# VH-VL binders against q8ixk2r445to577, part 26

Target 1, 133 residues: q8ixk2r445to577
Amino acid sequence: FFGMLQNKGLTDYCFDYNPPDENQIVGHQVILYLCHGMGQNQFFEYTSQKEIRYNTHQPEGCIAVEAGMDTLIMHLCEETAPENQKFILQEDGSLFHEQSKKCVQAARKESSDSFVPLLRDCTNSDHQKWFFK

## First folded at step 13 (VH-VL)

Design c40
Fold by ESMFold2, look of step 15:
Structure c40 (fold): chain C 133 residues (1-133), chain A 120 residues (1-120), chain B 107 residues (1-107)
Amino acid sequence: as target 1 above (133 residues)
Amino acid sequence: EVTLKESGPALVKPTQTLTLTCTFSGFSLSTYGMGVGWIRQPPGKALEWLANIYWNDDKYYNPSLKNRLTISKDTSKNQVVLTMTNMDPVDTATYYCARLQYGDYYFDYWGQGTMVTVSS
Amino acid sequence: DIQMTQSPSSLSASVGDRVTITCRASQDISKYLAWYQQKPGKAPKLLIYDASELQSGVPSRFSGSGSGTDYTLTISSLQPEDFATYYCQQDYDWPYTFGGGTKVEIK
């Protein structure tokens, strides 16, 4: 799958990555932003290794979750996907993180107009449903 | 079993500072993402959110009241403290503490509440 | 601040009735809405989160629905223990605000 990764419940919001330093793409948090399809910030690939790749330029980034955390952070992709970079996009649209046993949910940051994807206990909420367009 | 309980004075004079303590069990503010908030309810009126504090000591205040509120925690004692300065009779309400998680700003477990009356 | 308007402010119903309560937000809140039940002298109890998700331990006669600005709490067959005041709350944007409440009374 390749394109904009959209949330079902938070309508018209997509995964977005815009690191403040274009020469250092590692270590920043993935956000949700209004889907627009312009530039390279909203295009991701779901690979056969169960990665979510930011691969519109080099070096390629892969979304990861560090042990004990619930935030989605950009790491460099590796030849064999590490366990913390593996997500299962299920038939019902849920995005399951194997290592943590949690699902990706659209969530609002406290006291802001910002939205981010976070790991939460899996539910049937539309805020935990995702699809590529 | 998750429980929370509020304690503090039932009567406060105008202009005084209110101090309320929430003591809880069944969870810890050392756990990633955990938070405790304060909500009040004037007699016969709707609920009003006051403040939240999280495991990482991040603090958030209702902007209408931010200059009057201070929230703090003691993780080892499972306690959260709210202070509210310059009390006025309009602040008469039942005050609740309740649990939430960062990213989910609804409250899944509530204390029984404590009634605070502000009068001369 | 996002204003939450509940309707009706009160209603009278009999045991066994189907009851609906509405909540309208002043802007789109994208299903970031919770429902609480409060009995006299007691703290609120969470019933529904994310507009339609039932909190653990809440009877299945309670359900939530809606999107955008308009949300509904439904009690499919009212029971004696359901006579209470119900509040909606948005958690879309701070400050997190509550509706004015709907009191459900015995007819």
Scores: ipSAE 0.380, ipTM 0.806, lowest interface PAE 3.2, mean pLDDT 90
Fold by OpenDDE, look of step 13:
Structure c40 (fold): chain C 133 residues (1-133), chain A 120 residues (1-120), chain B 107 residues (1-107)
Amino acid sequence: as target 1 above (133 residues)
Amino acid sequence: EVTLKESGPALVKPTQTLTLTCTFSGFSLSTYGMGVGWIRQPPGKALEWLANIYWNDDKYYNPSLKNRLTISKDTSKNQVVLTMTNMDPVDTATYYCARLQYGDYYFDYWGQGTMVTVSS
Amino acid sequence: DIQMTQSPSSLSASVGDRVTITCRASQDISKYLAWYQQKPGKAPKLLIYDASELQSGVPSRFSGSGSGTDYTLTISSLQPEDFATYYCQQDYDWPYTFGGGTKVEIK
């Protein structure tokens, strides 16, 4: 699967990654933004290694969860996907992070217009359902 | 078991400052993502959100109250304090504290509430 | 601010009845909607969050649905303990706001 990764509950919002330096794409947080599909900032790929790849640049980036964190951070992809980069996109649309045993949820930052994907306990909420478009 | 309980004066005179304390158990504001908020309800009327405070000491207030609110926490005592300045009879209400989580701004556990009457 | 409008403001029903309460937001709130139950002299109790997720311990006769601006709380078979006032609340945008409430009374 590839394309824009859109949230079911938070209508018209997609995974978005916009690194400040095109030559240094790792270390920043993945956010949610209105789906537009322009500039490839919203183009992701779900691979057979259970990675969510940001493959618009070389080397390719893979979404990871750092220890003790609930945010999604861009790391470099590795030949063998590390445990903190493994996700299961389930048939029901839930995006499950294997290592933390949490689900990715669309959330809003307090008193801001910014939305972010956060790891939370898994529910049946549409805010935890995602699909490629 | 999660519990919250509000405490403070039942009667406040106009122009005075209201200070309410929320004492809770079953969770901690040292826990990542945890928050406590205040909500009030005038007699026979709807609910109004007042303020939130989180584990990282981030604070948020209802803008309609024109900077009359101050929220603080004492994590070691499991307490959250709300102050409201320049009280007016229109501020007469039952005041609740309740638990929430960052990213989920609904309240899953509530205190029993404390009635505050503003009168001369 | 986002205005939340509930309808009806009150209704009368009998035990066993199907009860439907509606909440309309002044703008799209993307299912960031919670429902509370409040009995006289008591604090509100969370019933539903994220428009349709049942809070733990809440009877299955309660359900929530909706999207965009329109949301519904349904009690499939009203029980004696369900006579109360119900409130919706949006947690989409700051400041978070509540509906005016719906009082469910005994017919």
Scores: ipSAE 0.913, ipTM 0.956, lowest interface PAE 0.5, mean pLDDT 96
Fold by OpenDDE, look of step 15:
Structure c40 (fold): chain C 133 residues (1-133), chain A 120 residues (1-120), chain B 107 residues (1-107)
Amino acid sequence: as target 1 above (133 residues)
Amino acid sequence: EVTLKESGPALVKPTQTLTLTCTFSGFSLSTYGMGVGWIRQPPGKALEWLANIYWNDDKYYNPSLKNRLTISKDTSKNQVVLTMTNMDPVDTATYYCARLQYGDYYFDYWGQGTMVTVSS
Amino acid sequence: DIQMTQSPSSLSASVGDRVTITCRASQDISKYLAWYQQKPGKAPKLLIYDASELQSGVPSRFSGSGSGTDYTLTISSLQPEDFATYYCQQDYDWPYTFGGGTKVEIK
């Protein structure tokens, strides 16, 4: 699966990554932004290694969750996907992070206009449902 | 079992400061993502959100009342304190504290509420 | 601020009736909507979150639906203990706001 990764509940919002330096793509947080499909910022791929790849840049980035964190951070992809980069995209649209045993949820930051994907306890909420478009 | 309980004065004079304490159990504000909020309800009227405080000491206030509200926590005591200055009869209401989680700004557990009357 | 408008403000129903309460937001709130039940002299109780997710321990006769600006709370078969006031709340944008409430009374 590849393309824009869109949230079912928070309609018209997609995974978005826009690093400050295109040559240094790691270390920043993945956010949610209005789906526009332009450029490389909203193109992701779900691989057979259960990675969510940001593959419009070289070297390729893979979404990871750092220890103790609930945010999605871009890391470099590895030949063998590390445990903190493994996600299961279920048929029902839930995006499950194996290591934390939590689900990716579309959330708004308190008192801000910014939306971000966060790890939360898994529910049946449409805010935890995702699909490629 | 999650429980919350509000405590404070039942009567406050106009212009005085209201101090309410929320004591809770069954969860901790040392836990990542946890928050406690205050909501009030005038007699026979709807609910109004007042303020939130989270595990990381982030604080948020209703903008209409921001200049009058202060929220703080004592994690070791499982307590959250709300102060509201310059009280007016219009502030007469039942005040609730409730639990929420960052990213989910609904309240899943509530205290029984404490009635506060502002009168001279 | 986002305004939440509930309809009706009150209704009379009998045990066994299907009851529908509507909540309309002044803008799209993307299913960030919760429903509460409040009985006289008691604190609100969370029933539904994220528009349609049933809170643990809540009877299955309660259900929530909707999207965009329009949301509905449904009680499929009203029980004696369901006579109460119901409130919606949006958690899409700060400050978080509640509807005016709907009182469900005995006919």
Scores: ipSAE 0.911, ipTM 0.956, lowest interface PAE 0.5, mean pLDDT 96

Design q142
Fold by ESMFold2, fold request of step 16:
Structure q142 (fold): chain C 133 residues (1-133), chain A 120 residues (1-120), chain B 112 residues (1-112)
Amino acid sequence: as target 1 above (133 residues)
Amino acid sequence: QVQLVQSGAEVKKPGASVKVSCKASGYTFTDYYMHWVRQAPGQGLEWMGYISPNTGNTKYHQNFQDRVTMTRDTSISTAYMELSRLRSDDTAVYYCARVRYSGGYPFDYWGQGTTVTVSS
Amino acid sequence: DIVMSQSPSSLSASVGDRVTITCQSSQSVLYNYNNKNYLAWYQQKPGKSPKLLIYWASTRESGVPDRFSGSGSGTDFTLTISSLQPEDFATYYCQQYYSFRTFGQGTKLEIK
């Protein structure tokens, strides 16, 4: 799977990665933004290694969740996917983070206009459902 | 045996465009990114950008962003680089080079190079 | 762009000599999470495409003779050729691949 990774509940919002320095992509948070298909900030790939890859950089970025955190942060992909970079995109659309055993949910950032994906206890909420478009 | 075979030399006028091909064999084409690197006469190596053969996604160095297009045809395991609005300082040897799809590596195999000459 | 600077720009040496070429990056190319330096060395003979010698700063590519070795970390790197052979006449390039790709300007090695 590749393309824009869209949320079912928060309609027309997609995973977006917009690092302040294109040459230093490690350690910044993934956000949600209106799906637009312009530029490549919203292009992601889900791999057989259970990675969510950001391919607009070389080497590739891979989404990770650092120990004890609930935010999705960009790391570099490695030949064998580290455990904190493994997500399962399930048939029901839920996106499960294996190491933490939590699901990715669309959330509003502290009453702002911005939205972010965060790890939360898994539910059947449409805000925890994702698909490639 | 891994091979990257590029199209033949080109002579072009300023303002024209050129499209160089790179046919891959001996490996799974979609398991590797294809990068393009050029080398002006007597000069060093200059990275131009890449394409993912699997997804078609591209990224170009800013110096070429307005003039370069990279494409591929997975049915014939071939990548292409097109450079438009040619000028004399685009005279160079153009190489394709592959990079492993899984976990960033350097260029392990290079094409033989395609000489592009831009002259009035 | 991460700028790569090589030294020297050229040198002459005899068969059997030990040769060193240095490369300095404007930013660290060490990825702290896996402790690897994203730096490679290539050999290019006149009229030929480049050939990979060393990656991750010190790992020799398959089929590359043992006389080629790489060392260094962070921003400072060295390619060493022990017991120089006639076929080692070439231009050598370092390359970072931590953030896209940038090559050093090259070091031309001539055998006396």
Scores: ipSAE 0.583, ipTM 0.848, lowest interface PAE 2.0, mean pLDDT 91
Fold by OpenDDE, second read of step 15:
Structure q142 (fold): chain C 133 residues (1-133), chain A 120 residues (1-120), chain B 112 residues (1-112)
Amino acid sequence: as target 1 above (133 residues)
Amino acid sequence: QVQLVQSGAEVKKPGASVKVSCKASGYTFTDYYMHWVRQAPGQGLEWMGYISPNTGNTKYHQNFQDRVTMTRDTSISTAYMELSRLRSDDTAVYYCARVRYSGGYPFDYWGQGTTVTVSS
Amino acid sequence: DIVMSQSPSSLSASVGDRVTITCQSSQSVLYNYNNKNYLAWYQQKPGKSPKLLIYWASTRESGVPDRFSGSGSGTDFTLTISSLQPEDFATYYCQQYYSFRTFGQGTKLEIK
């Protein structure tokens, strides 16, 4: 699966990654933004290694969850995907992070009008459902 | 064994387009990105961009963004690089080079190069 | 772009000599999560495509003689040929692959 990763509950919002410097993609937070399909900042791929890969960069970026955090942070992909980069995109649309045993949820950023994907306890909320478009 | 075999030398006029092919063999084509690098006579190596084998997604260096098109045909394990609106300073040897689809790695195999000469 | 700067641009040496080429990157090419340096060295002979020698700053590619060695971390790297052989006269390039790809300007190693 590849393309825009769109949320079901937060209608018309997609995974978005636009680092301040395209030559330094590591360490910044993945956000949600209106799906526009322009540029490359909304192009992602779900791989057989259970990675969410940012193919706009070489080396590829892979979304990771750092210890003690609930945000999605861009790391570099590796030959063997580290545990903190493994996600399961379920048939029901839920995006499950294996290491934390939590689900990715579209949420409002604290003290902001912007939105971000955050790890939360798994529910049947449409805000935790995702699909590639 | 791994081989990247490129198309033959090209001679073009300014303003024309050139399309170079790179046929891969000896490995699974879709397991590797294909990058393109050029080298002007007596100069260094210049990275042009890459194409994703699985998605067809491309990223070009800004110096070529509006003139280069990279494509692939997975059925024949072949990558293509087309450069349009050619100028004399596009005269160079153009190389394809693979990078494994598993993180950041160097160019372990290169094509033999395709000489493109642009002259009036 | 990450800029790669090699030194020297050219040098002359004799068979049996110890040769050192340096490369500096405009920003660190060390990935802190795996402690690998995304730095490679290539050898190119006239009329031929570049050949990979070293990657991850210090790992030799298969088939590369042990007289070739790479060292360094962060922004400063070195390629060393411990005892120059006749077939080693060529142009050498460093390359970062931490972010896209950029090459040093090259170092031409000529026979004295």
Scores: ipSAE 0.898, ipTM 0.953, lowest interface PAE 0.5, mean pLDDT 96
Fold by ESMFold2, last read:
Structure q142 (fold): chain C 133 residues (1-133), chain A 120 residues (1-120), chain B 112 residues (1-112)
Amino acid sequence: as target 1 above (133 residues)
Amino acid sequence: QVQLVQSGAEVKKPGASVKVSCKASGYTFTDYYMHWVRQAPGQGLEWMGYISPNTGNTKYHQNFQDRVTMTRDTSISTAYMELSRLRSDDTAVYYCARVRYSGGYPFDYWGQGTTVTVSS
Amino acid sequence: DIVMSQSPSSLSASVGDRVTITCQSSQSVLYNYNNKNYLAWYQQKPGKSPKLLIYWASTRESGVPDRFSGSGSGTDFTLTISSLQPEDFATYYCQQYYSFRTFGQGTKLEIK
């Protein structure tokens, strides 16, 4: 799959990656932003290696969650996908992080008006349902 | 055998455009990114951008982003680079070069180069 | 852009000599998570396209003679030709591929 990765519960919000410096993409947080498709910040590829790839950069970025964390951050993709970069997009739309056994959920960042994807215990919430558009 | 065969030399006037083709053979075209690199006479190598043949996604170096368009036709395993509003300092050899889709690798195969000359 | 600086810009040497070419990047090209330096070396002969010699700073590409070796980490890298041969006349480029791609300006190696 390739396209915009949209949340079912947070209507019209998509995965978005817009690092402060396009020449240094590693280590910044993935956000959720209104789906627009402009600037290619919202184009991701789900691969056979269970990666969520950001290929508006070479080498590609791959979404990771570091051990003990709940935030989705950008790493570089590797020939063999590291375990913390493996996600299963399930038939029910849940996005399961294999290493942590948790699901990606759309969440409001603290007291701000911004939204981010975070790992949470898996539920049937529409905020944990994702699809490519 | 892996081959990248580029279109022939071009002579253009300032203000025109040029479209260079790069036909791939000997491998699965959609498994590799295609990059474009140019080299002005007596100068070094300058990266211009890339296209994913699999998705069509592109990224251009900022020096070219308003003038370059990279496309591909997967049915004939061919990538294209078009540069518009040509000026004399666009005179260069233009190369296509591939990168493994597995990430983290340099260019393993290059086309033979296409000489583009821009003169009044 | 990550700027790549090569030294020297040109070099003259005899067959059998040991030759070194250096390359510095304006920022580290070491990816700490896999401990690899995203740095390559290319050889380009007149009228020909570049040829990959070394990637990940020190890994020799298949078919490249053993006399070519790469070393260094972070921001400082070296290409070494341990015993120069007549066919090694060429221009050599380093390239970072940690963030997009940029090349050094090249080192022209002339064999006496």
Scores: ipSAE 0.566, ipTM 0.850, lowest interface PAE 2.0, mean pLDDT 91
Fold by ESMFold2, last read:
Structure q142 (fold): chain C 133 residues (1-133), chain A 120 residues (1-120), chain B 112 residues (1-112)
Amino acid sequence: as target 1 above (133 residues)
Amino acid sequence: QVQLVQSGAEVKKPGASVKVSCKASGYTFTDYYMHWVRQAPGQGLEWMGYISPNTGNTKYHQNFQDRVTMTRDTSISTAYMELSRLRSDDTAVYYCARVRYSGGYPFDYWGQGTTVTVSS
Amino acid sequence: DIVMSQSPSSLSASVGDRVTITCQSSQSVLYNYNNKNYLAWYQQKPGKSPKLLIYWASTRESGVPDRFSGSGSGTDFTLTISSLQPEDFATYYCQQYYSFRTFGQGTKLEIK
């Protein structure tokens, strides 16, 4: 899958990555932004290795969650996907993080007007449902 | 046996365009990014950009952003680089080079190079 | 862009000599999460495509003689050829691949 990764519950919001410097993509948080398909901030690839890749950079960025954290941040992809970079996009639309056993949920970022994907206990909420468009 | 075979030498006038092909064999074409690098006579290596094998997404170095187009045809395992509005300082050898589709690696194989000469 | 600076620009040496070529990057190319330096060295002979020698700063590519070695970390890197052979006279390039690709300007190694 390649395209915009959209939330079902927070309608018209997509994964978005906007690092302050395109030469320094590691360590910044993935956000949610209104889906528009303009530029390359919202194009991600879901791979057979269960990665969510940001291919607008070489080497590629891969979304990760560091141990004990709930935020999705950008790491570099590796030949074999590290466990903290593995997500399963399930048939019901849930986006399951294998290492933490939690699901990605659309949430409002603390002290901000922006929305972000965060790990939460898995539920049937539409805010935990995602699809490529 | 991995091979990257590029199209033959080209002679162009200023203002024209050139399209260089790079045909891959001996590996799964979509498992590797294709990058383009050029080298002016007696000069060093200059990275131009790349194309993603599975998506067709590209990223170009800013020096070429408005003049270069990189494409690929997966059905014939071939990548293309087109450079428009040629100038005499675009005279160079143009190389294709591959990078594994999981980006911790440098260029492991290069094409033989395509000489493009731009002269008035 | 991450700027790569090589030193020296050219070098004269004899067969059997030990030579070193230095490369400095404008920012670190060490990825702390896997402790790898995204730094490569290439050899290019006249009229030919570059050939990969070293990647991850110190890992020798398959088929490359052990007289070639790489060292360094972060921003400062060295290619060493421990005993020059006739086939080693060439131009050498370092390249970072931490953020896109940039090359050093090259070091021409010529016979004395």
Scores: ipSAE 0.561, ipTM 0.847, lowest interface PAE 2.1, mean pLDDT 90
Fold by OpenDDE, last read:
Structure q142 (fold): chain C 133 residues (1-133), chain A 120 residues (1-120), chain B 112 residues (1-112)
Amino acid sequence: as target 1 above (133 residues)
Amino acid sequence: QVQLVQSGAEVKKPGASVKVSCKASGYTFTDYYMHWVRQAPGQGLEWMGYISPNTGNTKYHQNFQDRVTMTRDTSISTAYMELSRLRSDDTAVYYCARVRYSGGYPFDYWGQGTTVTVSS
Amino acid sequence: DIVMSQSPSSLSASVGDRVTITCQSSQSVLYNYNNKNYLAWYQQKPGKSPKLLIYWASTRESGVPDRFSGSGSGTDFTLTISSLQPEDFATYYCQQYYSFRTFGQGTKLEIK
């Protein structure tokens, strides 16, 4: 699966990554932004290693969850995917983070009008459903 | 064995376009990125960009962003690099080179190179 | 772009000599999560494509003689040929692959 990773509940919002420095892609947070087919910052892959890969950079970026955090942070992909980079995109659209046993939910950023994907307890909410388009 | 075989030498006039091909064999084409690197006569190596054969996604160096187009035909394991609005300083040997997926890796295999000459 | 600076741009040496080429990056190419340096060395002979010698700063590519060695970390790297052989006269390039790809300007190794 590849393309824009769009949320079902938060209509027309997609995973988005646009670091301030393209030579420093590690450590920045993945956000949600209105889906558009114009930029490479919304192009992601779901791989057989259960990575969410950002291949508009070399080396590829892979979304990771750092210890004690509920945000999705960009790391570099590795030959063997680290445990904190493994996600299961289930048939029902839920995006499950294996290590934390939580689901990725589209959420409003605190004290902001912007949106971000956050790890939350798994529910049946459409805000936790994702699909590639 | 792994091979990258490129198309033959090209002679072009300024303002024209050139399309170089790179046919891969001996490995699964879609499991590796295809990068393009050029080298002007007597000069160093210059990275141009890459394509993901699996997805078709591309990324170009900004110096070529508006002039280069990288494509692929997975049915024949062939990558293409087209450079438009050619000028004399585009005269160079153009190389394709593969990079494996899953982590950053260097260029382990290269094409033999394609000489492109731009002259009036 | 991460800028790669090689030194020297050229040098003359004799068979049997110990040769050292240095490469400096404008920013670190060390990934702290795996402690790998995304740095490679290539050899290129006239009319031929570059050949990979070293990757991850110090790992020799398969088939590369052990007289070639790479060292360094962060921003400063070195390629060493312990005892120069006739077939080693060529141009050498360092390359970072931490962020896209950039090459050093090259070092031409000629016979003295």
Scores: ipSAE 0.919, ipTM 0.958, lowest interface PAE 0.5, mean pLDDT 96

